# Designs tried in a protein design chat: miniprotein binders against UPF0696 protein C11orf68 (C11orf68). Part 18

Target 1, 235 residues: UPF0696 protein C11orf68 (C11orf68), of Homo sapiens (Human) (q9h3h3)
Amino acid sequence: EDGFTAEHLAAEAMAADMDPWLVFDARTTPATELDAWLAKYPPSQVTRYGDPGSPNSEPVGWIAVYGQGYSPNSGDVQGLQAAWEALQTSGRPITPGTLRQLAITHHVLSGKWLMHLAPGFKLDHAWAGIARAVVEGQLQVAKVSPRAKEGGRQVICVYTDDFTDRLGVLEADSAIRAAGIKCLLTYKPDVYTYLGIYRANRWHLCPTLYESRFQLGGSARGSRVLDRANNVELT
Below, E stands for the ipSAE of ESMFold2; O stands for the ipSAE of OpenDDE; V2 stands for 0.75 times the mean of E and O plus 0.25 times the DockQ between their complexes.

## First folded at step 14 (miniprotein)

Design j2 (from j1 with S1R E22T; at its last look DockQ between E and O 0.70; V2 from the best seeds 0.00; counts 0 for: pae E 1.53 > 1.5)
Fold by OpenDDE base, look of step 14:
Structure j2 (fold): chain B 235 residues (1-235), chain A 92 residues (1-92)
Amino acid sequence: as target 1 above (235 residues)
Amino acid sequence: RITIRIEIRRGDRTYYFYWVVTDPERLRRFLELILRWLRYLGVDEVTIEIKADSPEEAREFAEILRELFKELGFKDVTIRVEGDKVEVTGTL
């Protein structure tokens, strides 16, 4: 590593967002076609660059499923960025509360549960469970990264409309757990992504608001959710 | 603190990216990475706005951008320096 890992990951993420997506849109495609689509494009086999023998011949940035209630709204990202620059130049203290208020003011409220899985059956099975939950209306939208040439873990992102709605965030965790997913989940607001706030940032801001751990025989939700900012259990 | 705004046009779609770096070396490396990816993607137009800490630093960044855009084969390269800001536009 040349010490520019964050810059590399940001550039790769940009390229993935701009490359073609494989999308199942439940608003236009019958739910009965989901199983055939999942079988055609298992995320462990879909390759980032369309390698020979993959289900895709062309580059794929993401594989996504859109639910019936999905409405893409990013809010005022430009206004958010301008306000963030003004805040930094002001020399005023920057806190998680400050970012929350900026996000609310500019309506940049989306966030996502993240899970990292190795390529293979467990990933494809987890993705199939999430995709069904999206099509059935328990989740709104999800995406999964394609297989990289070097291998490594693939990421599933499950979105919620409002990271400030604690109940909505917890309901999405419950739906993910109900889909049979037992791995660690972390919740990250998109505002941190739009502002270039990653791990080990100069403001010591944690971009992860929540952590969910699967719990056997515990609460009705099947998970323990930790508020990282306050170090408090929510469930 | 160096703020980078990137606007990318590809066909009928426009994409916006935002990044912050702490030093000129990170800026150069980030810009090189981004512009290489944009060349790979075959984008139509790129606009990069950088906010520097001084007009002198903005001029240095303008030269870095000129070199990178030229090296990576961008066309119609325009560079504007206004105070502590630099804007570069180019096509592929």
Scores: ipSAE 0.625, ipTM 0.899, lowest interface PAE 0.7, mean pLDDT 89
Fold by ESMFold2, look of step 14:
Structure j2 (fold): chain B 235 residues (1-235), chain A 92 residues (1-92)
Amino acid sequence: as target 1 above (235 residues)
Amino acid sequence: RITIRIEIRRGDRTYYFYWVVTDPERLRRFLELILRWLRYLGVDEVTIEIKADSPEEAREFAEILRELFKELGFKDVTIRVEGDKVEVTGTL
């Protein structure tokens, strides 16, 4: 069978979530150990399945850094999903506002800035900058995908606690840019992921809430952030 | 549209996944991929709930899940069909 079907990708994403993660946890590990850990496990060399010559002998689903202030809060995901199914049968209009209210009601408020980079120095440098920002407290938690054996773009996810807190989301963007990241960033609330709402969905919802573009001589953060739903620049 | 909810127990952790399948002809392939991964990962218990487009389609999915759970060696298989929903639970 071919290696590039939607079914294969979904099953592999599930497996990555359930496989072991390589974690630097600032809550239990001194910050002075971070540089050695980054040098041992660059995301361009850590392999998904433990390929020969890689630093890992076992499968790795994700590489992650937890900040000193990180406190897990997934919210009521099952209640969210049940309420979503009930809403779909109710005949009520489904809008970004209804999704936002569901997320608030069920405390599923996390979201993430995403960046996609090819394996290599730029990816490893970007990840190292993000990881340092997390350990120093400018960001709370981040993860990066390992290298797949076929090779392809990898993703860095930088989480925020509350997608409805626009200032907090913009502060995270600023911290990412201060780490030297210049590529396109997109922001996706986790509520869309938990409800299986992707681009080209039947409700015409846009799961990407914000886009951030780096620009020279731009705003104080060095980025231009666009609200995708309202086509409004926030910076 | 077909919705799939999966609850997975592995040791002291429980995992929840939610997917949408728009093509029912691809559903068996997707479920097989998922269940083969779960067997490889060594999970303890899996519960799959599918909401179909009709009660007849739900009954068809029940038979697909019964066959897959049997072929992949799941034990203590419980299958419930209620209207357009089917729920299957099995252990490894």
Scores: ipSAE 0.544, ipTM 0.860, lowest interface PAE 1.5, mean pLDDT 87
ESMFold2 (binder alone), look of step 14: mean pLDDT 81; pTM 0.798

Design j3 (from j1 with I64L V77I V86I; at its last look DockQ between E and O 0.67; V2 from the best seeds 0.72)
Fold by ESMFold2, look of step 14:
Structure j3 (fold): chain B 235 residues (1-235), chain A 92 residues (1-92)
Amino acid sequence: as target 1 above (235 residues)
Amino acid sequence: SITIRIEIRRGDRTYYFYWVVEDPERLRRFLELILRWLRYLGVDEVTIEIKADSPEEAREFAELLRELFKELGFKDITIRVEGDKIEVTGTL
């Protein structure tokens, strides 16, 4: 423990991105193989570094499922970062609207629903449901972190291609809930990650755009979704 | 604030990372953590560009990166300094 938690997390995230991933790619793999793959690589048992007794003998950065229609597209990230630097030196005010416009202009529109779960049966069950939803075409792409030594919470990320498309984001939330997931979900646009903007930033920007809470009353949908920027319920 | 841009070549792939460091006192430790991971991962070439808050600070960071690259076994180290910006490249 050296007091540099944020630095360690950032460096570890870089390493996970660069390590091998375990991928089920529906574009090249028959859907009938999914259940066997899920049984072989449950996220509660796949270890970050290939511990003895794990299903993986080598390090794994992420476990991912790509849907049939998955088409990688990060947008103009370099142009986004250059425009961001210019804005910081210009003295113009930086607001959530500024970031939204930069993301639109440079086509960096992806974002993700996030859920954090402890290792175990509930995590593996949630992941399996998400993976099936991706292969069936209700979701586009998802990933889950492997188990680390400390046994802390793991994260499932469910991506959407356009955070400005409210209907698409809400449809992804509905698909997640239809998979039986009842925990809190938070939605973060990727533009904040590409610009290095986190919760405690000097502009007081909030990287969490939406929160989704499971709700039994009134609707079979099971979600109450809050827009954090405007403090307004969308559902 | 200090911006860090890193370009990493590993086999046929090139990776790009971008970070902003608000506190320069944390920069040395962050760069050390990054470079230790890159050594562990077995990358081929690393180029780090830092925009500092002053030309003097940029020169200090250039010497820091030279030291870290050498300690961690990077070779063919080149350094370019232009005002408040530096670029350091090394290979494994």
Scores: ipSAE 0.718, ipTM 0.915, lowest interface PAE 0.8, mean pLDDT 88
Fold by OpenDDE base, look of step 14:
Structure j3 (fold): chain B 235 residues (1-235), chain A 92 residues (1-92)
Amino acid sequence: as target 1 above (235 residues)
Amino acid sequence: SITIRIEIRRGDRTYYFYWVVEDPERLRRFLELILRWLRYLGVDEVTIEIKADSPEEAREFAELLRELFKELGFKDITIRVEGDKIEVTGTL
C-alpha cells in the first residue's frame, strides 16, 4: 500500500454515489414487497458494473432501503467546509471536540454504523435483517455496497440522524443486533467524510467514534459498545 | 494543506466532493484519479476549485490541471487563477 488508500476509497465512494442505486422505499412501496425485492437483488449477486449473469445489467453504486421516517438532510455542508478551512488557517488546535462543535453549528449530524462482510449467504442474510428493521421502523435508512469484480468484503451502512445523541446511536446498535448481526460494528459520523478526514490523517483524528462487539449472555442489548475517543464502555 | 472542491454535473444532477491533500504530488495523483473516474462515469461538466498556499503554487496547479484535463479528453477547458485560488471547468 503506497499510503494512497484513502484517496482510492474516496474516489470509489464518489463514483458509487453517482452510479444508479437499487432502492426499496418503504414510503412508496408496500412492506409486503420487501421479500420479493430482497430475493431479486441479493447484495452478494448484484455487481458493481452489471456483469453478465448478475441481477443488474447496468452499474449499481449502492443497494438501499429507506424507512417510513427517512428524510434526507445533510445540513449546511458548505458552511461546515468553510468553517473547517478557516479553522485550519487559524492554527488553532483541532480536536474531536472541535469537529463535534462544527458539526452541531452547521447541523451536519448524521452518522453510520458500518459492518464489513464477505460476499455470500451471511451478507445477504445480514442485509435482509437490516432491510426488515428499516421497513419496520427500528432503523431509518441503510445501504449495502454491491459485489466488486475483485471480490472482497462488502459494506453495510446503517445511518442515524445524530451522532451526538448517544442513546440514538445505541438504539441503532441494539436494532442491528436484534436483526441477528454478530460481527464487529464501527460508528463514523458523516462530518469526517464531508471534510475528507480518514484514517491516518495529519490531525490524528479518529473518524470512528464507537465500536460495538457482540456479547453472548451479557447485557440486554447483546453488545458491548466502546467510546473510542474516551476509551470508555457505554453499555 | 491544499483544499479541493469538485462540482460535478451529470444530467439533471449536481454532485459535490471535498478533499484535502498535504502536498502537490499527492494532489496530482488525486486529481488524476478523480478525473479518470469522472471520465468513466461520463459526466457532463466538472468544476474544480483549489485553494493553494501561494499564488505561485496556484499557477503551478493551473498548469497541472490544464494538462490533466487535456490528457483525459476534457473539452471547453476554462482556467481562472485569482491569488491563491484556482478554478478549472471542463466538459466531456
Scores: ipSAE 0.743, ipTM 0.927, lowest interface PAE 0.6, mean pLDDT 90
ESMFold2 (binder alone), look of step 14: mean pLDDT 86; pTM 0.867

Design j4 (from j1 with V21I E49Q; at its last look DockQ between E and O 0.76; V2 from the best seeds 0.73)
Fold by ESMFold2, look of step 14:
Structure j4 (fold): chain B 235 residues (1-235), chain A 92 residues (1-92)
Amino acid sequence: as target 1 above (235 residues)
Amino acid sequence: SITIRIEIRRGDRTYYFYWVIEDPERLRRFLELILRWLRYLGVDEVTIQIKADSPEEAREFAEILRELFKELGFKDVTIRVEGDKVEVTGTL
C-alpha cells in the first residue's frame, strides 16, 4: 500500500476541500461566541472522518475562521490555467517571475503562511490564538486540518490577500507571532496550488516564497524572514 | 506534461481542480483515486479535461476514462476527443 504517494496526497487534498468544513464566520456570528466554538471543536480532537468519541460525527475537511472583512475572491483561476498552458508551449523561460506576472495578470494573488504542529495542547492553543486574531481583524482568514486517523502533524494555514504586497505578508507574520507562535512558518502563493505545481516539478520551481523563523537570540525578539526566491533576508 | 482539469458539481456548488502529471504511467492510478473519492463524496456531475502530449495519447486516455467511469458507476457518460485533448463528463 503506497498510501503517501503524490497521487494519494493530491486526491485526499481534493476530498478535504470538498468535505464539510467547520466554520466560524465572524461576518454572521458574534465574536463573543468564539471561545465556546473553539472549546467545542479543538483541532486536536476534531477527526477527519468522524471517529467515535470525537466532537464531530461526520467527516470534516477543514476547520476555518472567516474574519469580518473576508471577501472570497480566487480571481480568474480558469484564465490563469489557460494562460499557463499557453506559456508552457511558447518557448519562454518558466521562472518564479513569470508565475508572479501570470498571477498578477489574472488577479490570483492570495497566499498563505503555513505551520505544522503535532496534535495536542500546543496545536489547540496556537489555533485559538490565530482564530482570535482573525476575529479581531489582525488576520483575514485561517484554517486548520482536522486530526487524521493515524495521527500526525496538522497544518494551520493563515491567508493573505496579495502575495505581491510584501509588507502585508510581513504584517501577517507579525500577527501570527503576536499570537505566541514560535515555530517555522513557510509562505506559499495560491497560484502554485491552482496550477498544480508542487515541490517535485519539472521546472524546479519552489512553491515556498518566504520562510519565517522566530528568533529568541540576541537583544531583539522577532521574525527572521528569508525570501527563498532571491536568498535575501527581509528582516 | 499532462494537464488535468476537473469541474465537479454537487448541489448548488461547483468545484474546480487542476493538476499536472509528468509521468503518463501514473495517470490511470491518479484518475482512479480521484473518481473513487468523487463517488464516495456523492457528487452530481464530473467533467474531466485532459491535455495529452499527442492525439494518440489522448485517444488512449479517453479509453481509460471510459472504462473507469463505467467501472465506478458513473452514468450518462459523454466523451469528446479533439486533437490532443479529451473531455469526459459523467453523472452519479
Scores: ipSAE 0.665, ipTM 0.895, lowest interface PAE 1.2, mean pLDDT 88
Fold by OpenDDE base, look of step 14:
Structure j4 (fold): chain B 235 residues (1-235), chain A 92 residues (1-92)
Amino acid sequence: as target 1 above (235 residues)
Amino acid sequence: SITIRIEIRRGDRTYYFYWVIEDPERLRRFLELILRWLRYLGVDEVTIQIKADSPEEAREFAEILRELFKELGFKDVTIRVEGDKVEVTGTL
């Protein structure tokens, strides 16, 4: 890999966002239908391109669940991008604090917990737990990537409305842990995505703000959450 | 740094993509990758805006875009260069 991985992942993500989504919307669909929907579209079997024998005949970019309180609000992404361009041209120092302030100013505050799982029962079980937590109102919205041809890991994204609200971010971690998920979680604000800031950027900005590790017999939250920017434990 | 803004129309929906490239040598590869995906998706219209570091780079990027749009079978290709900015529009 010639270090072009970030561009590949960004292009694939763009294409996935534009392809059809399989959505369970709790605002319009009774919660009692969730189990049948999960059985019909297990993420480990739903294929990215609608391969023969898959539950989907058409391409699927994402499988998603929307909670009762879900309201899509991306904020002023255009204004954010303009301010970011102006900041780059100004020669002023760019820090995580600078990006946080830009995000607040433009109301681009969404973020997500990310988990990567191999295709199979563990993925489908994790997704089912997350989907129930969303439908029950413990989480607002989540999505999972379909199975790729290469058989790589699938990603579950669990969103929060405000990456600057530490309590809300921690509550989402707790809900994910309560759903029985024990893998590593990383939290990424969407502002980094909207600005094209990925790993190994020139500003040395880490797009991962938080890391959650499962703990047996630990605190009431069942996880240890690390603030990656400050290298401080929050739990 | 090179800023890339992409506006994509597919049916009644418009999508926006934003990227930043530090190395001009990576731009061609990135644009080719994006345009191949857009061709796969069967989009109706694509507008790419690039802010270069110089007017000379903007002209170079305009030629790269012209070549890529032609090679990938885009129609109605229009290119505008204004200072350090280039805008390309095409249809599929």
Scores: ipSAE 0.762, ipTM 0.934, lowest interface PAE 0.6, mean pLDDT 90
ESMFold2 (binder alone), look of step 14: mean pLDDT 84; pTM 0.838

Design j5 (from j1 with L33Y; at its last look DockQ between E and O 0.69; V2 from the best seeds 0.00; counts 0 for: pae O 2.1 > 1.5)
Fold by OpenDDE base, look of step 14:
Structure j5 (fold): chain B 235 residues (1-235), chain A 92 residues (1-92)
Amino acid sequence: as target 1 above (235 residues)
Amino acid sequence: SITIRIEIRRGDRTYYFYWVVEDPERLRRFLEYILRWLRYLGVDEVTIEIKADSPEEAREFAEILRELFKELGFKDVTIRVEGDKVEVTGTL
């Protein structure tokens, strides 16, 4: 992996966050309009830069759905970053527990389930299921990346309010599975993103806390959730 | 480790980004990529704060930033070096 891949991906993520979003907000828009909105902006056809023949003429960073209970609260991200810099300077050991405590102290508790899907019907169907679950109040907020020029996989992000609430994280997994999603899911706290902690970081911190695998004929949850830090199954 | 804070003003919106790099060459490539993107987007103002590992490295990054901002056609470029910190502001 060319060492520049992480910086390039971060730059692309910043660019996507700055570009306009296509949003369905269930707080202001009737749920009955969701199907028409999904048909107008299928994620497999919405292009990152508004390519000719796409549903969008202008750049789109993300396609998002906000639930009725959605309240954007990122906590004290600046305080978190300052404390993280101080911690690095101190030379004290940095562990997943340290990051968890920093996140709690600064109220930066959001996290997300991630799924990666190839462009096409399966992606659009997965997104439609997630969007309905958000509008129905089973999930709070979700977003999906638009189609890139080079193709590749698109990502759906399904957020939870507190990565330290194992029950809430598991409930979101259950709701995603109930929406018909069968692919691999990984859960990542936003604190790792805010601190620039990605794969292959110098602290050997894994930004993925949980992994969910679909299970046929198993428990009522329809998935097995692995705690990656402790290598323990939670389900 | 080198810490980067980027503040971007575009119209009525301000965006804040945070990144950490371990290699000065990675930082240079990252800054070049981001600044080219910001130029393409047509942002109003960019502020970059870098915390280096030394005052000497901070001065090196100040020169890199000066060159990049100039090359990319930023206006009203201001650079401040304070110890191990560099702050650069520019407009498009």
Scores: ipSAE 0.185, ipTM 0.622, lowest interface PAE 2.1, mean pLDDT 86
Fold by ESMFold2, look of step 14:
Structure j5 (fold): chain B 235 residues (1-235), chain A 92 residues (1-92)
Amino acid sequence: as target 1 above (235 residues)
Amino acid sequence: SITIRIEIRRGDRTYYFYWVVEDPERLRRFLEYILRWLRYLGVDEVTIEIKADSPEEAREFAEILRELFKELGFKDVTIRVEGDKVEVTGTL
């Protein structure tokens, strides 16, 4: 009925996108200020709504770090959505290949590696490592959710600019691992988000394209990346 | 499926959201959640476009949106229905 429905969660996600963000922008802020900023705003203590005792007094939708090379370009999202609506009325089959072609045609190529961590030191440490990798230029942009009123896991998103560029996606995975991140990572192209295609969708499309698992040992990379769409290992 | 496109203006920023609702019985509740959030956030103008599964359903959604916009204090409400599409615009 209410509460934790997909509709309620979508509305809350909209609100988080529109609320203020706490941003460290390396394009305008000296890198030497990063550690102080991280110490002031640990994601396990920054609250979604500015709870008493938190470092923020106002609502925060996201905490983000923009690298020096960050150049935002979401592509032709409105054209993508219009073409998607036309495709649904055309009677043509809807497949992962169809979505890939739409994304390419409309230049909506961004995607993100995701990790889910419980609030606490492990989350704050992981975020700090990612933020440093962004400021140092190994990653372009990342964000982390603030602590929700109920608690629960928080998410770190590390963006890449082209999900069709497998080498670029794998390089981002490697940079995340080099920052000391050892948890499970999943990769989701933004095209699925912009089209409102979630896991439980009528076309049985899978929005998770890649999965990365950290693996110690003789491997040169230290991680194993699986292509979920084709059930094949890329590493 | 029912598709929902929302364009929101707040200050000098414009926001765009797109959703798909599989179950029309949940649509009123979803739109109410969205509009309550937009009122709380203090937006200036919102335009909601819904593509229904039929022209009759689009007219039903037009009435739902009319009621919600008025109940939630939106002003200057305009409604357009063309075939299976409805567009509602309102200001705060």
Scores: ipSAE 0.602, ipTM 0.865, lowest interface PAE 1.4, mean pLDDT 87
ESMFold2 (binder alone), look of step 14: mean pLDDT 85; pTM 0.849

Design j6 (from j1 with E7Q L41M; at its last look DockQ between E and O 0.71; V2 from the best seeds 0.00; counts 0 for: pae E 1.9 > 1.5)
Fold by ESMFold2, look of step 14:
Structure j6 (fold): chain B 235 residues (1-235), chain A 92 residues (1-92)
Amino acid sequence: as target 1 above (235 residues)
Amino acid sequence: SITIRIQIRRGDRTYYFYWVVEDPERLRRFLELILRWLRYMGVDEVTIEIKADSPEEAREFAEILRELFKELGFKDVTIRVEGDKVEVTGTL
């Protein structure tokens, strides 16, 4: 750790959001074209900054699949941020319940299941399974990071539209597992991201709401899901 | 904590970023890194809003941002300081 690594990572994350994305949009593209698209742009081979020898010659920030029913709505993010700033000066305690209420009030309810995988066949296979689940309607939207120049793990984000809808979040976990995914999953509400609240925050808030672990020997669900905030198993 | 809001226009899209900085001594270098990256990417317009810990600190950041925008070739630079808040807008 060189003291400015977090700042460099934040700047690079900003750049990835702003660079072009490779998108399969089921709202405008027939589902029969998905397999060819997946074969053309495996996330382990799509490079972040474009290599003349890779599938992309230009920078790619994200690779994404939008489902037929995907309708992006980030909610009242500016109102959320203003209320958050006012809350910090009010003397009222800041708790997970406080963040939940802010998210509800400002309709910033989306969240995402996250998985981190090394570049290679397992990553490409996992992404393909998730992309198919999105196009088939079991999931709404997902994205995966491209291959970084020096390697390292890549991330797949699978979005849900309401983190307060526990059933919907658990159904997304089940759909991910049905696609053959066995790695650790963590769930983060977008409200924490929009407020810049990370693991090492001064309020000791846990931005990871749920953790899902694959179970050997199988249950009907195929995973064990822990509510990290309340330390309660949900499955 | 110090909060930083950045609004960026690039082509027909507008982007919004929000950071909370716990260490104000590193904030100057963070702002320089961000603005150099945005210039490298060829953005059209940048608005930075900082909520500092004091009005004195806000005035310090106003001058830092003025110099950074000038050094990096931003045009039509406007600066507003109100209490502990500073807002700087510029175009490339």
Scores: ipSAE 0.507, ipTM 0.809, lowest interface PAE 1.9, mean pLDDT 87
Fold by OpenDDE base, look of step 14:
Structure j6 (fold): chain B 235 residues (1-235), chain A 92 residues (1-92)
Amino acid sequence: as target 1 above (235 residues)
Amino acid sequence: SITIRIQIRRGDRTYYFYWVVEDPERLRRFLELILRWLRYMGVDEVTIEIKADSPEEAREFAEILRELFKELGFKDVTIRVEGDKVEVTGTL
């Protein structure tokens, strides 16, 4: 590739956010319909562009499930961006702590656990487990990317309201593990996305705050959660 | 650093995106990729605001935007340069 992988991924992400979403909203749809919806739209078969023979005839950006307690609140993203621009102009040191304070000040506190899975039964099974956990109120909201034309891994995103609430972040990890998911999880605050801070940025900021690894026979949580900033285990 | 704000109208929906690039080459490539996607998707209106590091750089970015919008077949293209900021609007 031409060395512009971050720009390509940003363009694809923008396009996916603008295309129609397949949504199961537990606030308006009975939980008893979830199994039929999951069977109709398995993420391994839903195609990004609505390919012939797929469950979708039109482009789909994301497949999502909203829980009963889901309330979309992005905070003051505009104020956050202005403060970030001012901070860059000031020449002050930019640290993970600085971004945390900006996020708190502007109430931009959402974050997500991310998992990457190959298309197929394991992905569909993982998604079904997450979707049930959302509908049951163990998780608030989740989304999964549709199948790309080129194939490759699909991503499941499981959101939490506050990346600064370590307990809430750990509870979401526990719920994901309870759903039977054993792969690597990484946690990323949305503030980094809203500020255009990705891997290999000039500030050397790591957008991944936490890493969760499944552990057999370990603690009651069934995972080891690492704080990547401090290189400390939280579990 | 160069900050990019993108506003997109598609039907009754408006979308907002924010991006940051470190150099003019990355900016050009990002804008090209975004505008190609927007053309492919069939959006109604696009507004791009760029904050440059200098007025000279803002003028350079205005010309890049003019070229890209023209090449990709945008209509009603308007460009405004104010200090270190450039705003471009176009329709499809």
Scores: ipSAE 0.455, ipTM 0.820, lowest interface PAE 1.2, mean pLDDT 88
ESMFold2 (binder alone), look of step 14: mean pLDDT 85; pTM 0.850

